VHH binders against Phototropic-responsive NPH3 family protein NPY3 (NPY3). Designs and how they scored, part 25

Target 1, 272 residues: Phototropic-responsive NPH3 family protein NPY3 (NPY3), of Arabidopsis thaliana (Mouse-ear cress) (q9fn09r205to476)
Amino acid sequence: DWWVEDLAELSIDLFKRVVSTIRRKGGVLPEVIGEALEVYAAKRIPGFMIQNDDNDDEEDVMEQRSLLETLVSMLPSEKQSVSCGFLIKLLKSSVSFECGEEERKELSRRIGEKLEEANVGDLLIRAPEGGETVYDIDIVETLIDEFVTQTEKRDELDCSDDINDSSKANVAKLIDGYLAEISRIETNLSTTKFITIAEKVSTFPRQSHDGVYRAIDMFLKQHPGITKSEKKSSSKLMDCRKLSPEACAHAVQNERLPLRVVVQILFFEQVR
Key: E = the ipSAE of ESMFold2; O = the ipSAE of OpenDDE; V2 = 0.75 times the mean of E and O plus 0.25 times the DockQ between their complexes.

## First folded at step 17 (VHH; framework vhh_enristomig)

Design q5 (from m6 with T28K; at its last look DockQ between E and O 0.90; V2 from the best seeds 0.81)
Fold by OpenDDE, look of step 17:
Structure q5 (fold): chain B 272 residues (1-272), chain A 118 residues (1-118)
Amino acid sequence: as target 1 above (272 residues)
Amino acid sequence: EVQLLESGGGEVQPGGSLRLSCAASGFKFSSYWISWYRQAPGKQREWVSTIYEGDSTRYAESVKGRFTISRDNAKNTLYLQMSSLRAEDTAVYYCARETWDAGEMDVWGQGTLVTVKP
């Protein structure tokens, strides 16, 4: 809508006032409000669409923080009012600008409701400068927690077990991919953190555990100095019976895996 | 035989669009992560995009918002929809299969040339 673009030309204060007025009068769909917010964010938040590492002056950061917090406060309550992608961009920016905990929590909650719509690239959220890790892994843990919380609530309200299982399956695949990538990229990923995240989705329905295997193997490759116990614990995240033939073929030759796991895989292949 | 074959390359003007295809054969296509790479003249090969299990995706920053990776498992074909093409996008584009071995690529196509020029 042409008027959405016009709104994006307004100051944040005026924008907020206009949107609030529109909402009070009624007649505009929440999705249209969401669109207006997205267009405004894209235009007014530096690096919103493309992550730029250029940290502007502290004053600029504060202004951006305030802007972002305002936009978050303006989000319609309806789940379908905004896209997961837009929410993730807001979250990434919120981390970058060090927005308040409440805003981040709200965004995390909303993303959690739609986590199955996210991509692996979406979950690679940069941590603030000066941290131990380049990427904020804890935020992903939070997103998974929110997803679980929301799914449980839905289960209590609606007997839609099938929908939830499909969603869980999709999220499991997503997180498996994420774990593999973060293991590859983030050298400071701790064994504990890896296992903690993996365990959150370990019970989710999966057609195969190939994704988990990839994640484990990537982690092991990047952590050659981990203890035997840690290797064992990491390997327990996958069910060897649920590996594809291709994954099995690779796994039985994988020197990074505990011998016991390899033997288990061989055993299950023989009984198939 | 495991094989990847790229197609769809050609000449295009800046701002134009092009769709690349990568035909896969000899393996269970849907089970693998597949990536696009590109190599410009005189430059090193660079990662462009990956499609994961469940069709989740990741993009290099240089192509984010302009390129879209997708797959058709029924056709065993990977796609790269390129839009808003720039001169710097000129390169030979390769598709590659990621092996189970910690993100290594074990199968590469021959590549298809994309030239963006006025």
Scores: ipSAE 0.883, ipTM 0.951, lowest interface PAE 0.5, mean pLDDT 92
Fold by ESMFold2, look of step 17:
Structure q5 (fold): chain B 272 residues (1-272), chain A 118 residues (1-118)
Amino acid sequence: as target 1 above (272 residues)
Amino acid sequence: EVQLLESGGGEVQPGGSLRLSCAASGFKFSSYWISWYRQAPGKQREWVSTIYEGDSTRYAESVKGRFTISRDNAKNTLYLQMSSLRAEDTAVYYCARETWDAGEMDVWGQGTLVTVKP
């Protein structure tokens, strides 16, 4: 809609008044309100599409914080009103502009409702200044925890269905890709952190463990100094019986894997 | 044999759009993570985008919001939809599959040239 672009030219105060009026009148779908917020954020929040904050001027940060908190307060409650990618960009910005804890918690909760819609690139969130890592792994861990908690709540209420299993499968694939990329990038990623994240989704359905194998092998390749015990612990994350023939063929030649794992792969290939 | 074949390159005005295709054959397409790379004249090859199992994606900063990677597993074809093209997007574009040697690309296409006219 062309009026959405026109609204993005308004000051935040006038934008809020116009959107509030539109919502009060009714007859506009929450998705349209979400679109208006997305377009506004993209145009008015500096660095919304990128993770750079070269300006630490306190006044600029406070102004952008207020603008961002206003946009978060305006998010429609309906799950379908905004995309997961948009919510993650809001979360990235909320960290950069030091938004309040309540706004960040609400964003995390909303992202957890639809984490299966995220992309690996969405989860590569720059760490705060002075951190040990390039990317913020703890925030992603929080998002996974939100998803797990909400899924367990649905199971507890006996509201589970095929959609819930499909969401888990998609999140498992997403996290396999994420772990592979973080393992490649972060030279300081601990074995404990890798395993902790992987275990959160280890019981989720997967048609194949090829993605888990790729993540484990990337971790082993990037961290050649880890102990034999750490290699064993990491390798337990995959079920060798669920590897494709192509993954098995590579794994049996892979000197990074513990010998016990290689033997197990050979055994299961013979029994198939 | 394992093959990747790019097509869809050409000349375009700044701000224009192109869609690149990469036809895959000789391997189980859905089992691999597949990427686009590009190489501008006089520069090193650079990563553009990756698509993972489950069709999750990742993009280089220089192309975020302008390029979209996708694939059709039924047709064994990878796509790169490019929009809002700029002079700096001029390059030979390659598709590549990530091998089982983690992080390594073992099969490359021949490349397709994209030229954004000055």
Scores: ipSAE 0.680, ipTM 0.869, lowest interface PAE 1.4, mean pLDDT 86
ESMFold2 (binder alone), look of step 17: mean pLDDT 82; pTM 0.822

Design q6 (from m6 with S56T; at its last look DockQ between E and O 0.88; V2 from the best seeds 0.77)
Fold by ESMFold2, look of step 17:
Structure q6 (fold): chain B 272 residues (1-272), chain A 118 residues (1-118)
Amino acid sequence: as target 1 above (272 residues)
Amino acid sequence: EVQLLESGGGEVQPGGSLRLSCAASGFTFSSYWISWYRQAPGKQREWVSTIYEGDTTRYAESVKGRFTISRDNAKNTLYLQMSSLRAEDTAVYYCARETWDAGEMDVWGQGTLVTVKP
């Protein structure tokens, strides 16, 4: 049996040497190495399981930063070695402990490789104090950009299969849920930011635009002070031809939507 | 008629596990975002977890890593797998449907009691 809990009792320097030796000798799956890292992080990084931002002791921050950067450096290169959830927890900690840009970029790249595995809750990462929003929206934009970039590479190399379309569909649903949640929470979320994120996944395959409709309607409901032109721009994010009958029935009675959008929905229902 | 019916509650020792089910009927189950809530005696109802379209999820901090929400759209059933149960998890658990009026829950089940013995 592998003693990942026992390894988590070691100092970081000793842990690193033991893990490096195990990897050099071989015979251990990358997933086991990833598990050892995850258990170590859970035991040694304060607040790893629960994000917070209350640590302002300079020496504690520097010590935790060094520990975290060491763990990131030890991540096996194999995609399957670590979960997306673990990578996102590392990213959350890296923001809290102010890790270097290179470590954050590598984490973002790794998360982008498997973004379809993330959950809405994973993307709700608290922003630094003094920011305009409760949650860090820019970091999520980066994760989406990494996913898009890597998907484009697969498409160009013609080495992809149907899995790329499935991954895109899953990410689209993830981002719809994410947009709805940040719209509910962030009263100062700009229309530009909402649209920018939504457009990154707007061409992804979806069986239905019901999720996009929910996100748009949540944004409109929570931001009644936006201009008529902003409402129009936000509403264009959905393809009304792809709304389910239930979504259409709600939307045609929805006073928050521009009249032109309601007319379009009624027109396509007649043609359908 | 739109209905949600919870089941699977019961008594359990600390550290134990339970699986709750929520049977849905009378609506297009897969089109809705659905949540678990709980209410301990003398306290307000609190959110536990939500499952969105595509089965992406979100959890309250108090249950992360211990509870798993899932659904089976073919059976119109929502699940909550609870593990490492603690005394503070004692509550009546409800499933709830989010309305098309975003952010509001319009249909609730009758609840199922989970008791974690001290």
Scores: ipSAE 0.579, ipTM 0.831, lowest interface PAE 2.0, mean pLDDT 86
Fold by OpenDDE, look of step 17:
Structure q6 (fold): chain B 272 residues (1-272), chain A 118 residues (1-118)
Amino acid sequence: as target 1 above (272 residues)
Amino acid sequence: EVQLLESGGGEVQPGGSLRLSCAASGFTFSSYWISWYRQAPGKQREWVSTIYEGDTTRYAESVKGRFTISRDNAKNTLYLQMSSLRAEDTAVYYCARETWDAGEMDVWGQGTLVTVKP
């Protein structure tokens, strides 16, 4: 809509006032408000569409922080009013600009409600500079927690077990992919953190455990110095019975896996 | 024989769209992560996109929002829908199978040429 683009030309204060007025008067769909916010963010937030590593001046960061917080406060309450992608972009920016905890929490909650719509890249959220990790892994944990919380709430309200299972399955696959990628690219990923994240989705329905196996193997590859106990704990995240033949074929030759796991895989292959 | 075969390349104008296909044979297609790569003239091969298990996806920043990776397991075919093409997208595009060994690629197609020019 042409008027949405016009709104994006306004200062944040004026934009807020106009949108508030529109909402008060009624007649505009929440989705349209969401669209207006997204267009505004894309235009007014540096690096919003394309992640730039450019360090802005402190003053600029504060201004951006304020802008972002304002936009977050303007989000319609309706779940479908904004896309998961837009929320993820807001979250990434919120982390980058070190927005308040409340805003991040709200974004995390909203993303958690529709986590199955996210892709692996969406979960690769850069941490603020100076941290132990390049990527904010804790935020992903938070997103999963929010997803679980929201799923439980839905279960209490609606006996839609099938929908929730499908959603869980999708999130499990998403997290498997994420864990594999983060293991590959984040050298400071701790064993504890890896296991913690993986455990949150370990009980989710999966057609196969190939994804989690890949994640585990990637992690093990990148952590050759972990203890036998840690290897064992990591390997327990997968059900060897749910591996595809291709995964099994690889796993039985995988020197990174505990011997017990290899033996288990061999055993299950024989009984198939 | 395990193989990947790309197709769908051609000439297109800036802003145009093109859909690439990668036909897989000789292995259980659905069990593998598959990626698109591209190599522009005089440049190194670069990662473009990956499709994981369950059709989860990842994209390079340069193509995010413009390219869409997808797969049809019934047809053993990987796709790359490209839109809003730019001159910088000119390259030979390759599909590659990720091995189970920690993200290494073990099977590559021959590539298909995409040329974006006015």
Scores: ipSAE 0.876, ipTM 0.951, lowest interface PAE 0.5, mean pLDDT 92
ESMFold2 (binder alone), look of step 17: mean pLDDT 81; pTM 0.812

## First folded at step 18 (VHH; framework vhh_enristomig)

Design r1 (from m6 with E53H; at its last look DockQ between E and O 0.81; V2 from the best seeds 0.00; counts 0 for: pae E 4.3 > 2)
Fold by OpenDDE, look of step 18:
Structure r1 (fold): chain B 272 residues (1-272), chain A 118 residues (1-118)
Amino acid sequence: as target 1 above (272 residues)
Amino acid sequence: EVQLLESGGGEVQPGGSLRLSCAASGFTFSSYWISWYRQAPGKQREWVSTIYHGDSTRYAESVKGRFTISRDNAKNTLYLQMSSLRAEDTAVYYCARETWDAGEMDVWGQGTLVTVKP
């Protein structure tokens, strides 16, 4: 809607007032409100669309923080009012601008409800400066926790087991991809953190464990000094029976895997 | 023979859309990560997008929100739907298969040229 762009020209205070008035009058869909917020954010938040690290002015950061917090407070309550992508952008910015914990929690909750709609890149969220890792792994854990919590609540209300299974399957695939990528790019990823995240989705339905295997292998490749115990623990995250022939072929030649796992794979191949 | 073959390139105006295809043969398509790369004239090859197992995806920041990577396993074909094309999107686009252990690409297509110009 053309008027949404016009609203983006307003100060945050005026924007808030106008949107509040619109809501009060009724007749506008929550999705349209969400769109207005997204357009406003894109226009008014530096680096919102393209993450640029150039925010050097503290005063600017405070202003941006306030703006972002205001936008978060304006989010419609309806689940479909805003896209997962927009929420992820808000979350990324909230971390960058060091927004309050409440805002981050709210965003995490909302993203958790829609986690199946996220892509792997969406989960690569930069950590605050000075941290042990470039990417915030803990926030991903939080998102998964929120997803699980929301899924459990739905199960209690709707008895729709099938929908939840599909959603879980999609999230499992997403997290498998994420774990592989984060293992590749984040050299300081701890074994404990890797396993912790993987375990959160380990019970989710999967047709194939190829994704998990790739994640494990990538992790092992980047962590040649891990203990035998850790290697064993990480390898337990996959079911060798659910590997594709291509994955099996690779795994049986993989020197990074525990011998026990390789033997298991060989055994299952013979029984097929 | 393991092969990737790109198609769908052409000339398009700024703001336009284009869909690229990558036909795979000689391997189990669904078992691999597949990526799009592009190389503009005088520039280095850059990563554009990857599709993982289960069709999870990742995009370069420069194309996020404009490009969509997808696959049809039944047809052994990878797609890149490009929208809101810009002049800076002008490049030869390549499809590449990722290996299992190194994150390296072991199979490349010949590429297809995309030209965005008024």
Scores: ipSAE 0.839, ipTM 0.934, lowest interface PAE 0.6, mean pLDDT 92
Fold by ESMFold2, look of step 18:
Structure r1 (fold): chain B 272 residues (1-272), chain A 118 residues (1-118)
Amino acid sequence: as target 1 above (272 residues)
Amino acid sequence: EVQLLESGGGEVQPGGSLRLSCAASGFTFSSYWISWYRQAPGKQREWVSTIYHGDSTRYAESVKGRFTISRDNAKNTLYLQMSSLRAEDTAVYYCARETWDAGEMDVWGQGTLVTVKP
């Protein structure tokens, strides 16, 4: 409540002491602790809300790194204590301030628990300088792997109450949108990386494959030299029977698609 | 027959809020990516926000945290909730449909004026 804004005025050491005392005493919901951390981060981390990866001063970077690592260490373990958006902002900042591997790993694990809550814009994370790509695609792959791993563990333990096809469906929609957008804006996206990411969610439930069609088509538009084998592999990601009438109408005129796929779409449309 | 119609513009004080609507007709609204754009006097039209399949979103850096895009597919209506408005948000706001050849907008609304008084 009002005390969370007042806590954001404190030094990080005093903030940590107060929050630790509140947690030890009990009676405050983890969601309120999460709110306090989010308010603190928004006020005290430069560029937190709008990610700024310019390094003005090495000493300043090290001070912000320490502050960020302290905040990550203070995250309540309860899933509902913090939002996915907040966790992703922490992850983006951890890249900018070069936080340690343990902090990144913990953030990735927590984001994976809630990945269905993310949006496409959250996943457009700038890569560190010197890489082949402007956007960090590997970090997104890691987030998907965390989600998949955690979902598979629930399946192995036969915990049907913890399994949710709705969560998988939401992640599938998210990743379809991400692949379409990253194909448009990242000039150095490799065919291997596109297919690898798409395959991780290819069997997830979808009511419509319009999103995956759009991702495939955007990728094909940006990679006209792709081999016929790669084109066939990409086409297997999509179930033509699950395309909307509008997607079918576009696809049958789409010369970027393999002719065999176009024929299949025409056949299934007429059968129905 | 394909139409986008914006509404909800008006005058507001700095720090105020407005909610824009974009009514869609003549196409299957849920099958398209829909965006908000704006054009300030004397400036080029700039992208503001996009909503994708499954209602995932993306925002321009200048509006992140202040604007929220959403849609109601049952009503074929796109929304832009604007808060913490500033003088630089003064513009004509347009909704636009992205064609199935992704990256190109093929249908634009006529626009609705938002004025943030100094």
Scores: ipSAE 0.298, ipTM 0.696, lowest interface PAE 4.3, mean pLDDT 84
ESMFold2 (binder alone), look of step 18: mean pLDDT 82; pTM 0.820

Design r2 (from m6 with E53Q; at its last look DockQ between E and O 0.89; V2 from the best seeds 0.00; counts 0 for: pae E 2.7 > 2)
Fold by ESMFold2, look of step 18:
Structure r2 (fold): chain B 272 residues (1-272), chain A 118 residues (1-118)
Amino acid sequence: as target 1 above (272 residues)
Amino acid sequence: EVQLLESGGGEVQPGGSLRLSCAASGFTFSSYWISWYRQAPGKQREWVSTIYQGDSTRYAESVKGRFTISRDNAKNTLYLQMSSLRAEDTAVYYCARETWDAGEMDVWGQGTLVTVKP
């Protein structure tokens, strides 16, 4: 909408007044309000869309924190009002600007409601300075926990068990892809962290375990010093019976896998 | 048997748009990660974007927000929607299938040339 871009020129105080007036008047879809917030954030928050945004001025950081907290407070409650990707960018910024815990919790809750809409790239979030990893894995763990909590609440409702299983299946595919990529690019990813995240979605429905296999194998490839017990724990995440013929063909030649897993795959291939 | 064939390249003005296609055959298309790469004259081939088994995506920073990767598993076709094109986007664009050893490409298309004038 044309007025959305014009509103992004306003100071945060005036923007809030105008948006509040528009919402009070009614007749504007929550999705349009969400778009206005997204355009405003993209224009007014330095580094919202970019890789590196250093700011030496502590007053600017505090001003950006206040701006971000105001935007979060203005988010329409309707689930459809904002995209998951936008919410994740807000969360990233809220950590960077050290926004209040309540804002972070609300963002995480909102992201959890629609985590199946995220992409692998959305989850590859740079870690704060001083951590052992380049990428923030704990924040992704939190988002998965929120999703699990929300799906458990939906399971208590009367209808839509098939819809809930579809959401779980989509998140499983997302997290499988995330685990494969984070294993490839994050050299300091521990076996414990890999397994902890994978286990959160391990029981979710999947038509194929090819994604799980790919994530396990990438982890093993990038961590050649892994112990026998760690290989065993990682390999238990996968059901060999659910591998495609293509995945099986690769796996039986794969020296990184525990021998017992290769034998199981060969056995199931003989009975297929 | 396994084949990838790009199309849709051409000349475009700065700020313009193009949609590249990559027709796939001879493998279970939905089971593989498929990527776009590009190679500018005199430069090394560089990664542009990847689409994962679950159709989730990732982009190089240089194209993020301007390019969209997608695929239609029913048509066995990968797409790259390119918008807000710049001179530095001039390159031969390739689609590539990632092996089961992630990060290794075993099948490449022939490439399609995208030229962004001046």
Scores: ipSAE 0.484, ipTM 0.795, lowest interface PAE 2.7, mean pLDDT 85
Fold by OpenDDE, look of step 18:
Structure r2 (fold): chain B 272 residues (1-272), chain A 118 residues (1-118)
Amino acid sequence: as target 1 above (272 residues)
Amino acid sequence: EVQLLESGGGEVQPGGSLRLSCAASGFTFSSYWISWYRQAPGKQREWVSTIYQGDSTRYAESVKGRFTISRDNAKNTLYLQMSSLRAEDTAVYYCARETWDAGEMDVWGQGTLVTVKP
């Protein structure tokens, strides 16, 4: 809608007033409100669309923080009113501008409700400067927790086991991909954190454990000094029976895997 | 034989759009991570985008919001939809298969040239 672009030219205070008035009058879909917010954010929040590391002056950061918090407060309550991508962008900006915990929690909750719509790139969220890791891994854990919480609530209300299973399967694939990628790019990823995140989705339905295997292998490759126990624990995250032939072929030659796991894979291949 | 073959390159004006294709053969396409790379004249090859198992995606910051990676497993084909093309997008574009262990590419296409010029 052409008027959405016009609204993006307004100050945040005026924008808030106008949107509030529109909502009060009714007749506008929550999705349109969401669109207006997204367009406004894209125009008014520096680096919203493209993350620029340009640290603005402290004053600018405060203003941006306030702006972002206002936008978050304006989000329609309807689940489909905004895209997962937009929410993730808001979350990334909220971390960058050091927004309040409540705003982060709200965004995390909303993203958790739609976590199956996220991509691996979406979950690579920059940690605040000075941290142990470049990426905030804890926030991903939070998103998964929110997803689980929301899924459980749905199960209690709708008894729709099938929809939830599909969603869980998609989230499992997503997290498998994320774990693989973060293992590759984040050298300070701890074994405990890796396992903790993986365990959160370990019970989710999967047709294939190829994704988990990739994650494990990448992790092991980047952590050659981990203990035998840790290696064993990490390897237990995958079911060797659910590996594709190509994954099996790779795994049986993988010197990073525990011998027990390799033997298990060989055994199952013979029984097939 | 394992093979990747790029197509769809050509000349386009700034702001224009182009769709690249990468045809895969000789392996289970759906089981692999596939990536797009590009190499501009006189520059090093750079990563553009990756599609993971389950069709999750990741993009370089330089192309985020403008490029879309997708796949058709039934056709064993990878796509790169490029929009809002810029002069700096001029490059030979390659598709590559990722190995199982950490970020190496074991199969590359021959590449397709994209030229963005007025």
Scores: ipSAE 0.777, ipTM 0.909, lowest interface PAE 0.7, mean pLDDT 91
ESMFold2 (binder alone), look of step 18: mean pLDDT 81; pTM 0.818

